# Designs tried in a protein design chat: VH-VL binders against GCN5-related N-acetyltransferase 10, chloroplastic (GNAT10). Part 5

Target 1, 215 residues: GCN5-related N-acetyltransferase 10, chloroplastic (GNAT10), of Arabidopsis thaliana (Mouse-ear cress) (q9c7g6)
Amino acid sequence: CASTESLTSLTQNNAAEIELKYLVSQHGWDVRRLNRDDEDEIRRVSLVQAEAFHIPLALFDDFFFMFFQAEVLSALLYKLKNSPPDRYACLVAEQTSETETLSSSSVVGVVDVTAQTESSVLRYFPGVEEYLYVSGLAVSKSQRRKKMASTLLKACDVLCYLWGFKLLALRAYEDDAAARNLYSNAGYSVVETDPLWTSTWIGRKRRVLMSKRFS
Key: E = the ipSAE of ESMFold2; O = the ipSAE of OpenDDE; V2 = 0.75 times the mean of E and O plus 0.25 times the DockQ between their complexes.

## First folded at step 2 (VH-VL)

Design t02 (framework fv_trastuzumab)
Fold by ESMFold2-Fast, scan of step 2:
Structure t02 (fold): chain C 215 residues (1-215), chain A 121 residues (1-121), chain B 107 residues (1-107)
Amino acid sequence: as target 1 above (215 residues)
Amino acid sequence: EVQLVESGGGLVQPGGSLRLSCAASGFTFSDYYIHWVRQAPGKGLEWVAYISSSGSYTYYADSVKGRFTISADTSKNTAYLQMNSLRAEDTAVYYCARGYDSSGYEYFDYWGQGTLVTVSS
Amino acid sequence: DIQMTQSPSSLSASVGDRVTITCRASQSISSYLAWYQQKPGKAPKLLIYAASSLQSGVPSRFSGSRSGTDFTLTISSLQPEDFATYYCQQSYSTPYTFGQGTKVEIK
């Protein structure tokens, strides 16, 4: 027969599991891992990223946007299926409220975190064998907020710690002052800038490599 | 020069209401979260509430939920704390503080001079 | 809520002394803790954020460190203007919570 002690233990374990679902909860934003079993959430994530990185075209833009979103979705599904759960994560931000009424939340921010061993990064960090790469940071175009993006980056810090990594790295365009200020405020420091000659005659944008190191 | 100036404090009877104002200058008001922190006479600091830089999100300490309402008028660079159903234990100096965001975490880098709220019969 | 416990509640020290104040969090808050100085009749002033980052304009005699859930504020050589009450504050989650304060009195 079941005892009160067994029921109490199960309730406690379930509460701890629920707490572990959220990497960060701050300023009205909850950040957690993407629910890979939720097709609607996967499509929402692809939409948020596609809208953030879409380059609009004068002709057939709706068609090309739909195609681009489908490509983003396909890439996301591939990563979710083929990456170990401790080597890749898609993190999502959703709005919450402290009110007692059940809140309905939808994904409005996204960031990807991938374990990498690229020599182009590791050459700057003797003794480091792998790092966590932050990419695809996107917020819904109708709800862009500095605090949401910062909370997503904070969740990357938590994941870095949980997975036992010592280095977070990312790249930003040299001319994107807003992004570079966001990353600097999150504790990232510039490591290197693309050489001037990497720019082509048609204006290939130069990037900066930024990193955040943990002991 | 960053400056926060509180006003609206005073003596009020239990069950009464007061509205505090926090007038900000020397920075872009809409870039920062604004917090209220109080301190009872001879006691320590207690965080009360915040309003986000967009004005869309608020959070309250359990001790004031349902009684206090924080708001902001970005055109006036002013945040407000509407205090209803006041109790003797709400007696405190109320400080307005600016949220300094470091890696998404809030620290209070500039504070106002404080305004005294006394709730007594 | 996250509870912050400071020790000692008060101390007396002489100018030139090394002063250490500790703060313990009831749960992990990573390094997201600040230290504030409050002089009698004045608003608090931010000294240190993110456990060990010195705020601009704050004298270098102030430093902060972390060991797990234990945090330390150190004043390497106490000055007369350091007579004050010091508070720690966790920034990790809402509601934000402060320690009860440590009063530093100059002998």
Scores: ipSAE 0.005, ipTM 0.479, lowest interface PAE 13.1, mean pLDDT 81

Design t03 (framework fv_trastuzumab; at its last look DockQ between E and O 0.02; V2 from the best seeds 0.00; counts 0 for: pae O 5.9 > 2, placed apart)
Fold by ESMFold2-Fast, scan of step 2:
Structure t03 (fold): chain C 215 residues (1-215), chain A 119 residues (1-119), chain B 107 residues (1-107)
Amino acid sequence: as target 1 above (215 residues)
Amino acid sequence: EVQLVESGGGLVQPGGSLRLSCAASGFTFSDYYIHWVRQAPGKGLEWVAYISSSGSYTYYADSVKGRFTISADTSKNTAYLQMNSLRAEDTAVYYCAREWELPDAFDIWGQGTLVTVSS
Amino acid sequence: DIQMTQSPSSLSASVGDRVTITCRASQSISSYLAWYQQKPGKAPKLLIYAASSLQSGVPSRFSGSRSGTDFTLTISSLQPEDFATYYCQQSYSTPYTFGQGTKVEIK
């Protein structure tokens, strides 16, 4: 029965494609890897991150924002071009939809995960050779719907498992209670806080190193 | 005071229908996902359904899919569970519970409302 | 669906005892596990979230830990008000699932 064989083949291919496309589908949010071949999606991601992390300036803020956004875009393009696919990923969140076709404008949340070997982190984890670093968590200013950040963080856990890493690490500002509470509530724990003297340096704020173990 | 209060439970025959209400007070209803969890007499907890904070997304346990419908009226701070085609195995105390952005946990539960499906 | 296996189903203990309840997930759920306490005729109460974080207002004698897919709730020194049924719950994927419960009874 050829029809049975054809159906089996299609079902297997569709299931594999869905599993590879979406890391997490929960709470009305779908999280997947950024499509590195979609220039509009790359630009959208850079805008979402630039808007979230831009520090407004009293004078010439529009020009500084343009330069900051260009810098974010350049950094993203560099990482996409120069990182192995199992050592860097930009994850994007979009609302769950009945349609299979997604536009780049549907991306409303972003987070980056990067394999790192920095001694400033590894010194706290004897026996760990490398870790997955979480950064750039951003939600579009026009879209602050609940559970999106939690779903993005859950997708980071999935990548940690899939890539064989045992440790997720991130840094948050010590005075950013909202961010610290979000990460703590997702299972991250404080490892180290920057020394008090860090705040005496121009433009520097104390940060906390947080981590999450999988094993 | 932050609280959730369930109502609408009662005795119903197999094949019948009931609508449960979950009234929220003391917090912004639209900031939370609302879940229904049930517990059969002398048994453990079983998750039933949830509705997103925006009201646009719902999810159901396979055991109730197609028979139960969850909805919310933000203007009344109330979530509903419409239960159709009730079966004896649906007999349980039904709790509503809230879930925020994170943690993925139920910090506030209602007192529960008993649904008995019996002939 | 993710299956949560809780053990033991019941235990008898005395005030002052150290009580340990275990919950095992059928697959990796990372840190997305909560523990609830339920007293007869009452709604469940959240004790622990994110596997090891103590809910505000919960006594410090309660603690949670994780090792792979195995999760443990520990009560370091059992008090009279701790005699109750305890449930673990995963929120890693939908549908959310609960363990079958562990009844802690007076010896």
Scores: ipSAE 0.648, ipTM 0.840, lowest interface PAE 1.8, mean pLDDT 86
Fold by OpenDDE, look of step 3:
Structure t03 (fold): chain C 215 residues (1-215), chain A 119 residues (1-119), chain B 107 residues (1-107)
Amino acid sequence: as target 1 above (215 residues)
Amino acid sequence: EVQLVESGGGLVQPGGSLRLSCAASGFTFSDYYIHWVRQAPGKGLEWVAYISSSGSYTYYADSVKGRFTISADTSKNTAYLQMNSLRAEDTAVYYCAREWELPDAFDIWGQGTLVTVSS
Amino acid sequence: DIQMTQSPSSLSASVGDRVTITCRASQSISSYLAWYQQKPGKAPKLLIYAASSLQSGVPSRFSGSRSGTDFTLTISSLQPEDFATYYCQQSYSTPYTFGQGTKVEIK
């Protein structure tokens, strides 16, 4: 009777190895799942995302940024802790070791992938029961304009395939042409735009739902 | 050498039409977003339109919406700007430029082609 | 539309001078800001992207910084070839918009 403990340790080690496997390697970037056991990496990821999505407030920007970063980190930790491994992944991009430019093995790009069953999205896709939601795409300032974002999106496609999903979805701001263009080039199409009243009453920017479907 | 070359500019009467071309060399057009930016004589820069790498996504400035059409022929590595119902205020040097990814800027510009709309 | 207010409209400087140009966005644009140099009769040339990233081939005397919605282009030591018009540009949202430009003239 091979002890159940050895199988659990092998499965945990195998799961950890699978998590660190590169999903995509192209354009000088390697994309893999975030190492859930690496606190420093998690902090780096939260910083990259915070820098990308922070709305600067004039005089106290540093202070507010720190709080925002803490919130991003808290949210990330919550997702990592409470989401099954096959239902959530934070993908990180790092420089390929062969790439001469920057020696630092640091996380320089991030994207979140979450399994969802939101009816407001699924209503557009008869026969689909669940989809992967792509969010939090962020690229470090120093490593922009190197096709990292496209590589991260490609990694989302790979993950979608590996997990057996048929649909990727994301939301972009309607007025963010660069983002919408990026997603369009990655094969996403517009599904729906937020109603006009959402922007007028709440002061929120309108978003566009975009999706990529696999046969 | 990586370059963009605009052509098709000239003199046209108000209400007339003109088609500009932007030929890319040294790189694959379909890998980049292509933009048109214009500059009236002695004035600043004005963004006009862009087309996605795939050619499937376009956006226009309000000033040209409904009158201008941006397109691309990947087989020719060329982008186009069809300009209809031209107005005097459309008089400008028209530049094409490429953008790589989000967030990005225009790293390569053509030398521009002059469009003059005059009676 | 996002408005980019660039200042000053013109300045006179000498070779070796430190030059600073400012651009203010009407709303948050994150780091979606670029700086261009344009010489008479020439196309604009990219200097800085993502607010503070130096474009390849651009001299290190050029630098960009961000403070909220305020962006600054700095030329640490003005060279003869730097006399030109400079533009900021936001790419945060469409339509993309440029600053009015700053002409740097020789004193």
Scores: ipSAE 0.030, ipTM 0.588, lowest interface PAE 5.9, mean pLDDT 85
Fold by ESMFold2, look of step 3:
Structure t03 (fold): chain C 215 residues (1-215), chain A 119 residues (1-119), chain B 107 residues (1-107)
Amino acid sequence: as target 1 above (215 residues)
Amino acid sequence: EVQLVESGGGLVQPGGSLRLSCAASGFTFSDYYIHWVRQAPGKGLEWVAYISSSGSYTYYADSVKGRFTISADTSKNTAYLQMNSLRAEDTAVYYCAREWELPDAFDIWGQGTLVTVSS
Amino acid sequence: DIQMTQSPSSLSASVGDRVTITCRASQSISSYLAWYQQKPGKAPKLLIYAASSLQSGVPSRFSGSRSGTDFTLTISSLQPEDFATYYCQQSYSTPYTFGQGTKVEIK
């Protein structure tokens, strides 16, 4: 696994040999697609997603987390079973091995990428018929993992190129400054904010639509 | 005050070895990626190597791979660049620089230390 | 490796002038680009990160922009302390690479 830091330099005839298994290898993080035939990996990924997006409650939180975790796993299984391999990917990040004697690697970060045609996005991009939607990025508050998050986002760029899309899109909560800065530094820009009424009439936090174009 | 201070530069013969030090003050060294960037006299900047904040991952430019080794001692807030098999083209001012994961840029630089490789 | 081609190599300008420096990447690097200022005998200083974000403590007369693989540093009204050499640097993939530099001289 992973003898180089980046797969994006492969076509430039780098001296280092690159294994195409990894989409991006940088800063001690290797990013690849989820192995859909590995039941244990699927369960580990669903746990990473559940822990990242669970909103803790003051009372009975362990009980509610158990049901949330089951819902996340079910959604992941559904997408893996029902999505074409060139229109959906769950990307996983793991630590780069320092040696060639690998016994196992732990998945520590995830992101979903899905081909979509939603009019709520496409109305801002005349001439674009499909885009890749980035969702479920597990971003740790730990500063030691911020290079992992940026490496996951660079792997989304690689898939965008490989699958022939010209647009990446995502939504972030308006009040999540850390996530918005992460995406802004990765080249995403704000397109539109949810209408004000979505936060006042239905109890939903406002989100911003962000996008990244490739010419 | 946040700063980086390089030391260990000097005159060395071709084929010789030299160890540079990068001492950090005003911040926790282990929370940042540390890079070495060099600048030959009258020339531009060239990236050399980095070490991850955990100390567990290193990466080197092809021009120095196999000859240079970057390391860190977090208990001393110091990074090191061990330079072996030095060549005339390694003559440069060597800077250490701090990188935060975001914005993926070098926000703090040391003053530089000159390494001259000549007979 | 990603090559960064910077232009012009040098320019002469007067205090108050608008100065524009460009940097072209050999492939897409998204917005993973920084601009640095370096004065003789000194270390580089970060001005702009993520193509267009201004570093803390840097005067607002500095700005950065991107169009595809072309990046621009603009100084809206040149000041005496701005005479220096400017470098762009990509951080999209390792090895990180710099442009060759643009020397801004007093006319």
Scores: ipSAE 0.185, ipTM 0.664, lowest interface PAE 5.8, mean pLDDT 81
ESMFold2 (binder alone), look of step 3: mean pLDDT 92; pTM 0.944

Design t05 (framework fv_trastuzumab)
Fold by ESMFold2-Fast, scan of step 2:
Structure t05 (fold): chain C 215 residues (1-215), chain A 123 residues (1-123), chain B 107 residues (1-107)
Amino acid sequence: as target 1 above (215 residues)
Amino acid sequence: EVQLVESGGGLVQPGGSLRLSCAASGFTFSDYYIHWVRQAPGKGLEWVAYISSSGSYTYYADSVKGRFTISADTSKNTAYLQMNSLRAEDTAVYYCARGDEYSSGWYEGFDYWGQGTLVTVSS
Amino acid sequence: DIQMTQSPSSLSASVGDRVTITCRASQSISSYLAWYQQKPGKAPKLLIYAASSLQSGVPSRFSGSRSGTDFTLTISSLQPEDFATYYCQQSYSTPYTFGQGTKVEIK
């Protein structure tokens, strides 16, 4: 989990300083919770995720991208409105204005963290009643992309500790070596791989369930 | 240093209207949610409404939804509660209170309250 | 809506007594629970946030604890200024809800 010093600071209700608003700051990236009051930031987040997860279509792609982005925005607004503050968080990454980078200073990375109780995951963890599910990891094009993603994942560790959860889980495509290496380097281990027969479904690829445990 | 001051309470007949104000000072108003909480004479606390720090998001208790409107003027550091179609059961001391989801600690609590303003709905 | 049930509704105590007030949530609220003190004619004051964190300026005789959906406010040695009504409140989901209140009276 994040350093003891950072976690200790974040548990205090006396912070007026900017440093205590951030879950993690490292390698030129700052990660914090989405400001649900900032409509521009909500719009930006939906765009970053839509761009990352849009599947291009051969015909009318511009039209379908607009539709997909609207769907992403609607889902985000629904989650922000209907999720308790310790059961869902949208985390955003922004640059610390590092002199070595020519990249944008606005929100450039996103990840969602959601409390879940699905039996398909819990069957592998006797004694665990709920876990935090990491999804929607999206980062804008950048030469420091993997460091931004790692910082977002480290922020998920911090939330796991702060919210009192013992388990983080996520799914990655089996054939996505880059994503699997990223998650392995962040401390995640493979638990389960989708059955071979799932590869016969049109548009469906095999996934691996990965997890990270805390004592 | 941090202060919230309510005003606008008074006596009004059933069906009437009042607008309450909550003037904030000593902090960055646009960083905090503002809540209204009421307390009927001799009774407990009842949460009424909030407005987000941006002013874009509001939520209302079912008992006041459709009758009350919360708003904010960031340039004046003031939140408002417009109360229409008032009923006898709306009689209460109305408090405004500060809450913040995104401050250090990640846990909400109303750390500062105004002194309260009395609203009496009676014929 | 999440219901918050306090126990007892009132209690009588003497200065120096250990006072315990309990609050039960109708569903999981994690640690998103605050305790407030209210004296007659005054606004409530935040005592404890996040179930167990003491608000700045509040005497150390006040403490909070959590066990599942059960929450406890403890005053280790009651002082004259502690005679008041105490409320628990969840901020886990809207609408925010308060307990009914516990009145701590002089014996």
Scores: ipSAE 0.007, ipTM 0.443, lowest interface PAE 13.9, mean pLDDT 80

Design t06 (framework fv_trastuzumab)
Fold by ESMFold2-Fast, scan of step 2:
Structure t06 (fold): chain C 215 residues (1-215), chain A 122 residues (1-122), chain B 107 residues (1-107)
Amino acid sequence: as target 1 above (215 residues)
Amino acid sequence: EVQLVESGGGLVQPGGSLRLSCAASGFTFSSYAIHWVRQAPGKGLEWVAAISGSGGYTYYADSVKGRFTISADTSKNTAYLQMNSLRAEDTAVYYCAKDFYGSGSYEYFDYWGQGTLVTVSS
Amino acid sequence: DIQMTQSPSSLSASVGDRVTITCRASQDISSYLAWYQQKPGKAPKLLIYAASSLQSGVPSRFSGSRSGTDFTLTISSLQPEDFATYYCQQYDSYPLTFGQGTKVEIK
């Protein structure tokens, strides 16, 4: 994983405190693990992700948005309950503050990191048995959102280091130039693109597999 | 019908303490954040503090942090603002307000209480 | 903190006039902005949320719009009951902040 001042600092802390400690603090943004005991933070995270990934409908969109948010919340609660702490993390970004307080939050960005063993990814990486999959990257609107997204991705690098993984992988839509540029700037490289014929299926867009490898 | 009813305002000396109450009815109390917004005589609106519906999060304006404490009693559907070390500049009408939750949680205020006057003077 | 600047501080208009109030955010708040109406001696009332969404029960003569960090509240045909002070509020990030207010006086 990349060596930074934040990584050096974090190696001195106990694992018991990692859920409340900041993984990265840069460019005015602090990134830490979601507090699993905080229902309001869980609710906030589900809202941020639902707003970012909701596909608007012509009629009754508010009703269908509530449905979608409920699905996002349900999936988050399931992962938090059923995943080992070194195989899944939901990371949250908040504006830098002087003190760590469990009594206040201004979560404005989110990303999920999940350990996976999918053959569709591993076939491109001989000698790798498992990888961390980055998904659900969502940031609330702000003039600093690019730096917030980059800081969230840097926190994924930190988890890769702390958990002993050698590979980070993610998928982005081919036509999402902003996301692809963000990931490229964070050190991700294109591995594979979904076949052209997949774009002819209803609701199916071509995706790009990108990866970042550590020795 | 959604209602927010405030109480506890009054005259207090500088350095004194006062506790405001916001009694809520007509909605599921634990599902919405309660905010306090104040307005000094002849001045504009100033956000003061908030408590989340589940009670996990509290937020404070810098001007009151360390002096004011927001809390809630779900069994009574009531939020409280404990004000300590009061100053003349804290003189204002204090409003209790409910945030919005529907398609998500948003910090705009669809319902307000009537307001309670706090006067800090000798 | 995000600073909200309203203009004008006050205005006088006749019944039937089109009234425009502006609010400028010191940074990008997307569309996380609400407008409130406050009559003398009363609590504020929500008019607009998400920059342009009309609250239920609010007359259709009220509308909101966004252009970058500039936000506008428009009253298409001013009525006597619209005599009030109007406030914008951002809810993009804590601390929540209000504009200083615009007093609308009917001539």
Scores: ipSAE 0.000, ipTM 0.445, lowest interface PAE 14.3, mean pLDDT 80

Design t07 (framework fv_trastuzumab)
Fold by ESMFold2-Fast, scan of step 2:
Structure t07 (fold): chain C 215 residues (1-215), chain A 121 residues (1-121), chain B 107 residues (1-107)
Amino acid sequence: as target 1 above (215 residues)
Amino acid sequence: EVQLVESGGGLVQPGGSLRLSCAASGFTFSSYAIHWVRQAPGKGLEWVAAISGSGGYTYYADSVKGRFTISADTSKNTAYLQMNSLRAEDTAVYYCAKEGYDYVWGSFDYWGQGTLVTVSS
Amino acid sequence: DIQMTQSPSSLSASVGDRVTITCRASQDISSYLAWYQQKPGKAPKLLIYAASSLQSGVPSRFSGSRSGTDFTLTISSLQPEDFATYYCQQYDSYPLTFGQGTKVEIK
């Protein structure tokens, strides 16, 4: 009795082949996997993410930014060294160019995709054993945010398909209407919101769990 | 805009060979699988072969295994179907089709115009 | 191989009619099913993917649904340009397989 090959076997590439290819080229943006052998590109990625997610503090802001950027860099290096190539990817966006030479300085957008099995997410998806978690979506200050961010999210969809996952999940702050609209337009739907009493008691902002499922 | 253009069809004798070409433009060629789907005159659609965007994976229908070879030249953004030992039942319009992305993968979001292959004695 | 069975093989309809075409998979294919429209002398055109998702640029009168291994393509109000042959296709497993086609012709 022979087994039928699935679409996963056609789309599954080895990690090295996936890292060298552009996953999406749309609206003037090319998205590919981070070149883990390019130290300048790794540092550029950590800077883009640190700048996007740093919360300025009135006292010692320069010191706290330096510390935060170092932590972002350290986390990225750890993930790149310790994650299987088909369970973690850092995706980078660069402006479309006629030249074929990859350039770390041209990276202007980033997103992370990580395979996860957290019960806090899986409890909402009976029958699902694992999912891809989208995080760290960041674009440089001078770029067209919506088109680049949409292209990065499209690349996450492609990677989900290539790795054989059926669920993408992410979290956004409830009061971040721009981010929530971006994710909704990309096909994500709200699943969960942090409890109201918890945010009131400890002063943290409410978040929403959003998901995108194909079947 | 995305375009796929087939060429190389024609009349061939049984046992003969033909090579079909599918010239692609408007997308990153190496990121998407390219398929060949054929349609005999007055009949339905039949999937024939596929090549992954990386070129590392090829798939064939049982009816063509050992006779047809799918390949791709990334430098020319062109996929090929080398057809050997052709039979009368291979007579069909051959379409080149691209897999989609963003929920359309595994289905064909763009098709070429088709190229007619006639195998006749 | 996964067998895709379409019903009916052909149907006659008038402009404004509601048209329903069904497709049954011989085994579970989840929602990995696409619907195509083909006009004489032309390449097929993707209408629906993932069983129920409308392809960009396709009129909203087209819709798809799934019930287990049974799939339905519905045209809510048939237009003159909709007279064509329609095919379902599973993309769960290789080899990829199509239904036999349903010809929608004018009454």
Scores: ipSAE 0.000, ipTM 0.425, lowest interface PAE 17.7, mean pLDDT 79

Design t08 (framework fv_trastuzumab)
Fold by ESMFold2-Fast, scan of step 2:
Structure t08 (fold): chain C 215 residues (1-215), chain A 118 residues (1-118), chain B 107 residues (1-107)
Amino acid sequence: as target 1 above (215 residues)
Amino acid sequence: EVQLVESGGGLVQPGGSLRLSCAASGFTFSSYAIHWVRQAPGKGLEWVAAISGSGGYTYYADSVKGRFTISADTSKNTAYLQMNSLRAEDTAVYYCAKDSWGYEFDYWGQGTLVTVSS
Amino acid sequence: DIQMTQSPSSLSASVGDRVTITCRASQDISSYLAWYQQKPGKAPKLLIYAASSLQSGVPSRFSGSRSGTDFTLTISSLQPEDFATYYCQQYDSYPLTFGQGTKVEIK
């Protein structure tokens, strides 16, 4: 005969599936996982991140941008292929629309979430064995809206809950007040700042480690 | 079906201006760069300009830098080439081309003729 | 800028002939090279990308190869519809540059 436990398990599974379609829908933005079967969307994501994180050079900047985007794309493809679905996710933000067509052209924001065990982070959290690392937060230059970035960070919270992790961590430049305020408003707290001596003669910027804890 | 359609070509006097349009369909516009490549009558292909899928990065050949401006309207899936201070040597068929994952041109428009003459 | 030197500028061949066109890059471009076919009055058509990869829908008689900074396009058995001008293009870095073209005329 069938048991009550079987029915409960089916109900929980259906709720998780519904939640995974769109992790967050707030402030006119929908955040979901990247569709790994959509080549246009994968390329779009690599372009958004490359444009956000490329440092222009005085000479041959066009060359270095092409190379940088190719490396970003290669890294993304590698992570998508080789990571378990509950240990890596690339999250994309698109504007809320009444159309039912899923178009990669609507993707205007990106963030990566990766399960990590680095000692440089875990040394600050006795009793924690692993954490989710937030990186690659990027918004298309045509948009650059605070609420989109906040919604992407909220989606990281939801993913942390769904995957059973208790710690989110990220690094931001010490002198990037806008980013630090964004993360502070999302519930992150400074854990540690890079030592003064880690700065190089040619302007290497110090970073701060920030974290958000759940129970 | 991927399609690129150019428009805006014509006859213009030296020193004049002209704006070309490239209407794109059948692919995700913001995922690929749009390029302009020109060909003078009886001559070879010359790359002119490009705009990244996001619109955040633009690239120009030295021969047109400062005179031509490439732009895009993502809501219309259309790229534009604003050509100012036109010279006789700018006379050419102008093609719009879509790049691919590797930046090779997998699709081209039909071309639009620009003639700079008095 | 990366200069692409293409040779010969023109050639005349009979149907069934093996035709080879050469393109030389002024510096290392790895395999970031494409070959295009252009027929009179028409836009160019992509034949080969990444130096040796055949574009979907292109006949197998077309092939590309690389040796250092030297690249070749080979047509193993020339057909009447292969009358055209062929261009190589590097896409390693901006500005993107083309060879000067090779006109293939069929006898």
Scores: ipSAE 0.000, ipTM 0.433, lowest interface PAE 16.1, mean pLDDT 80

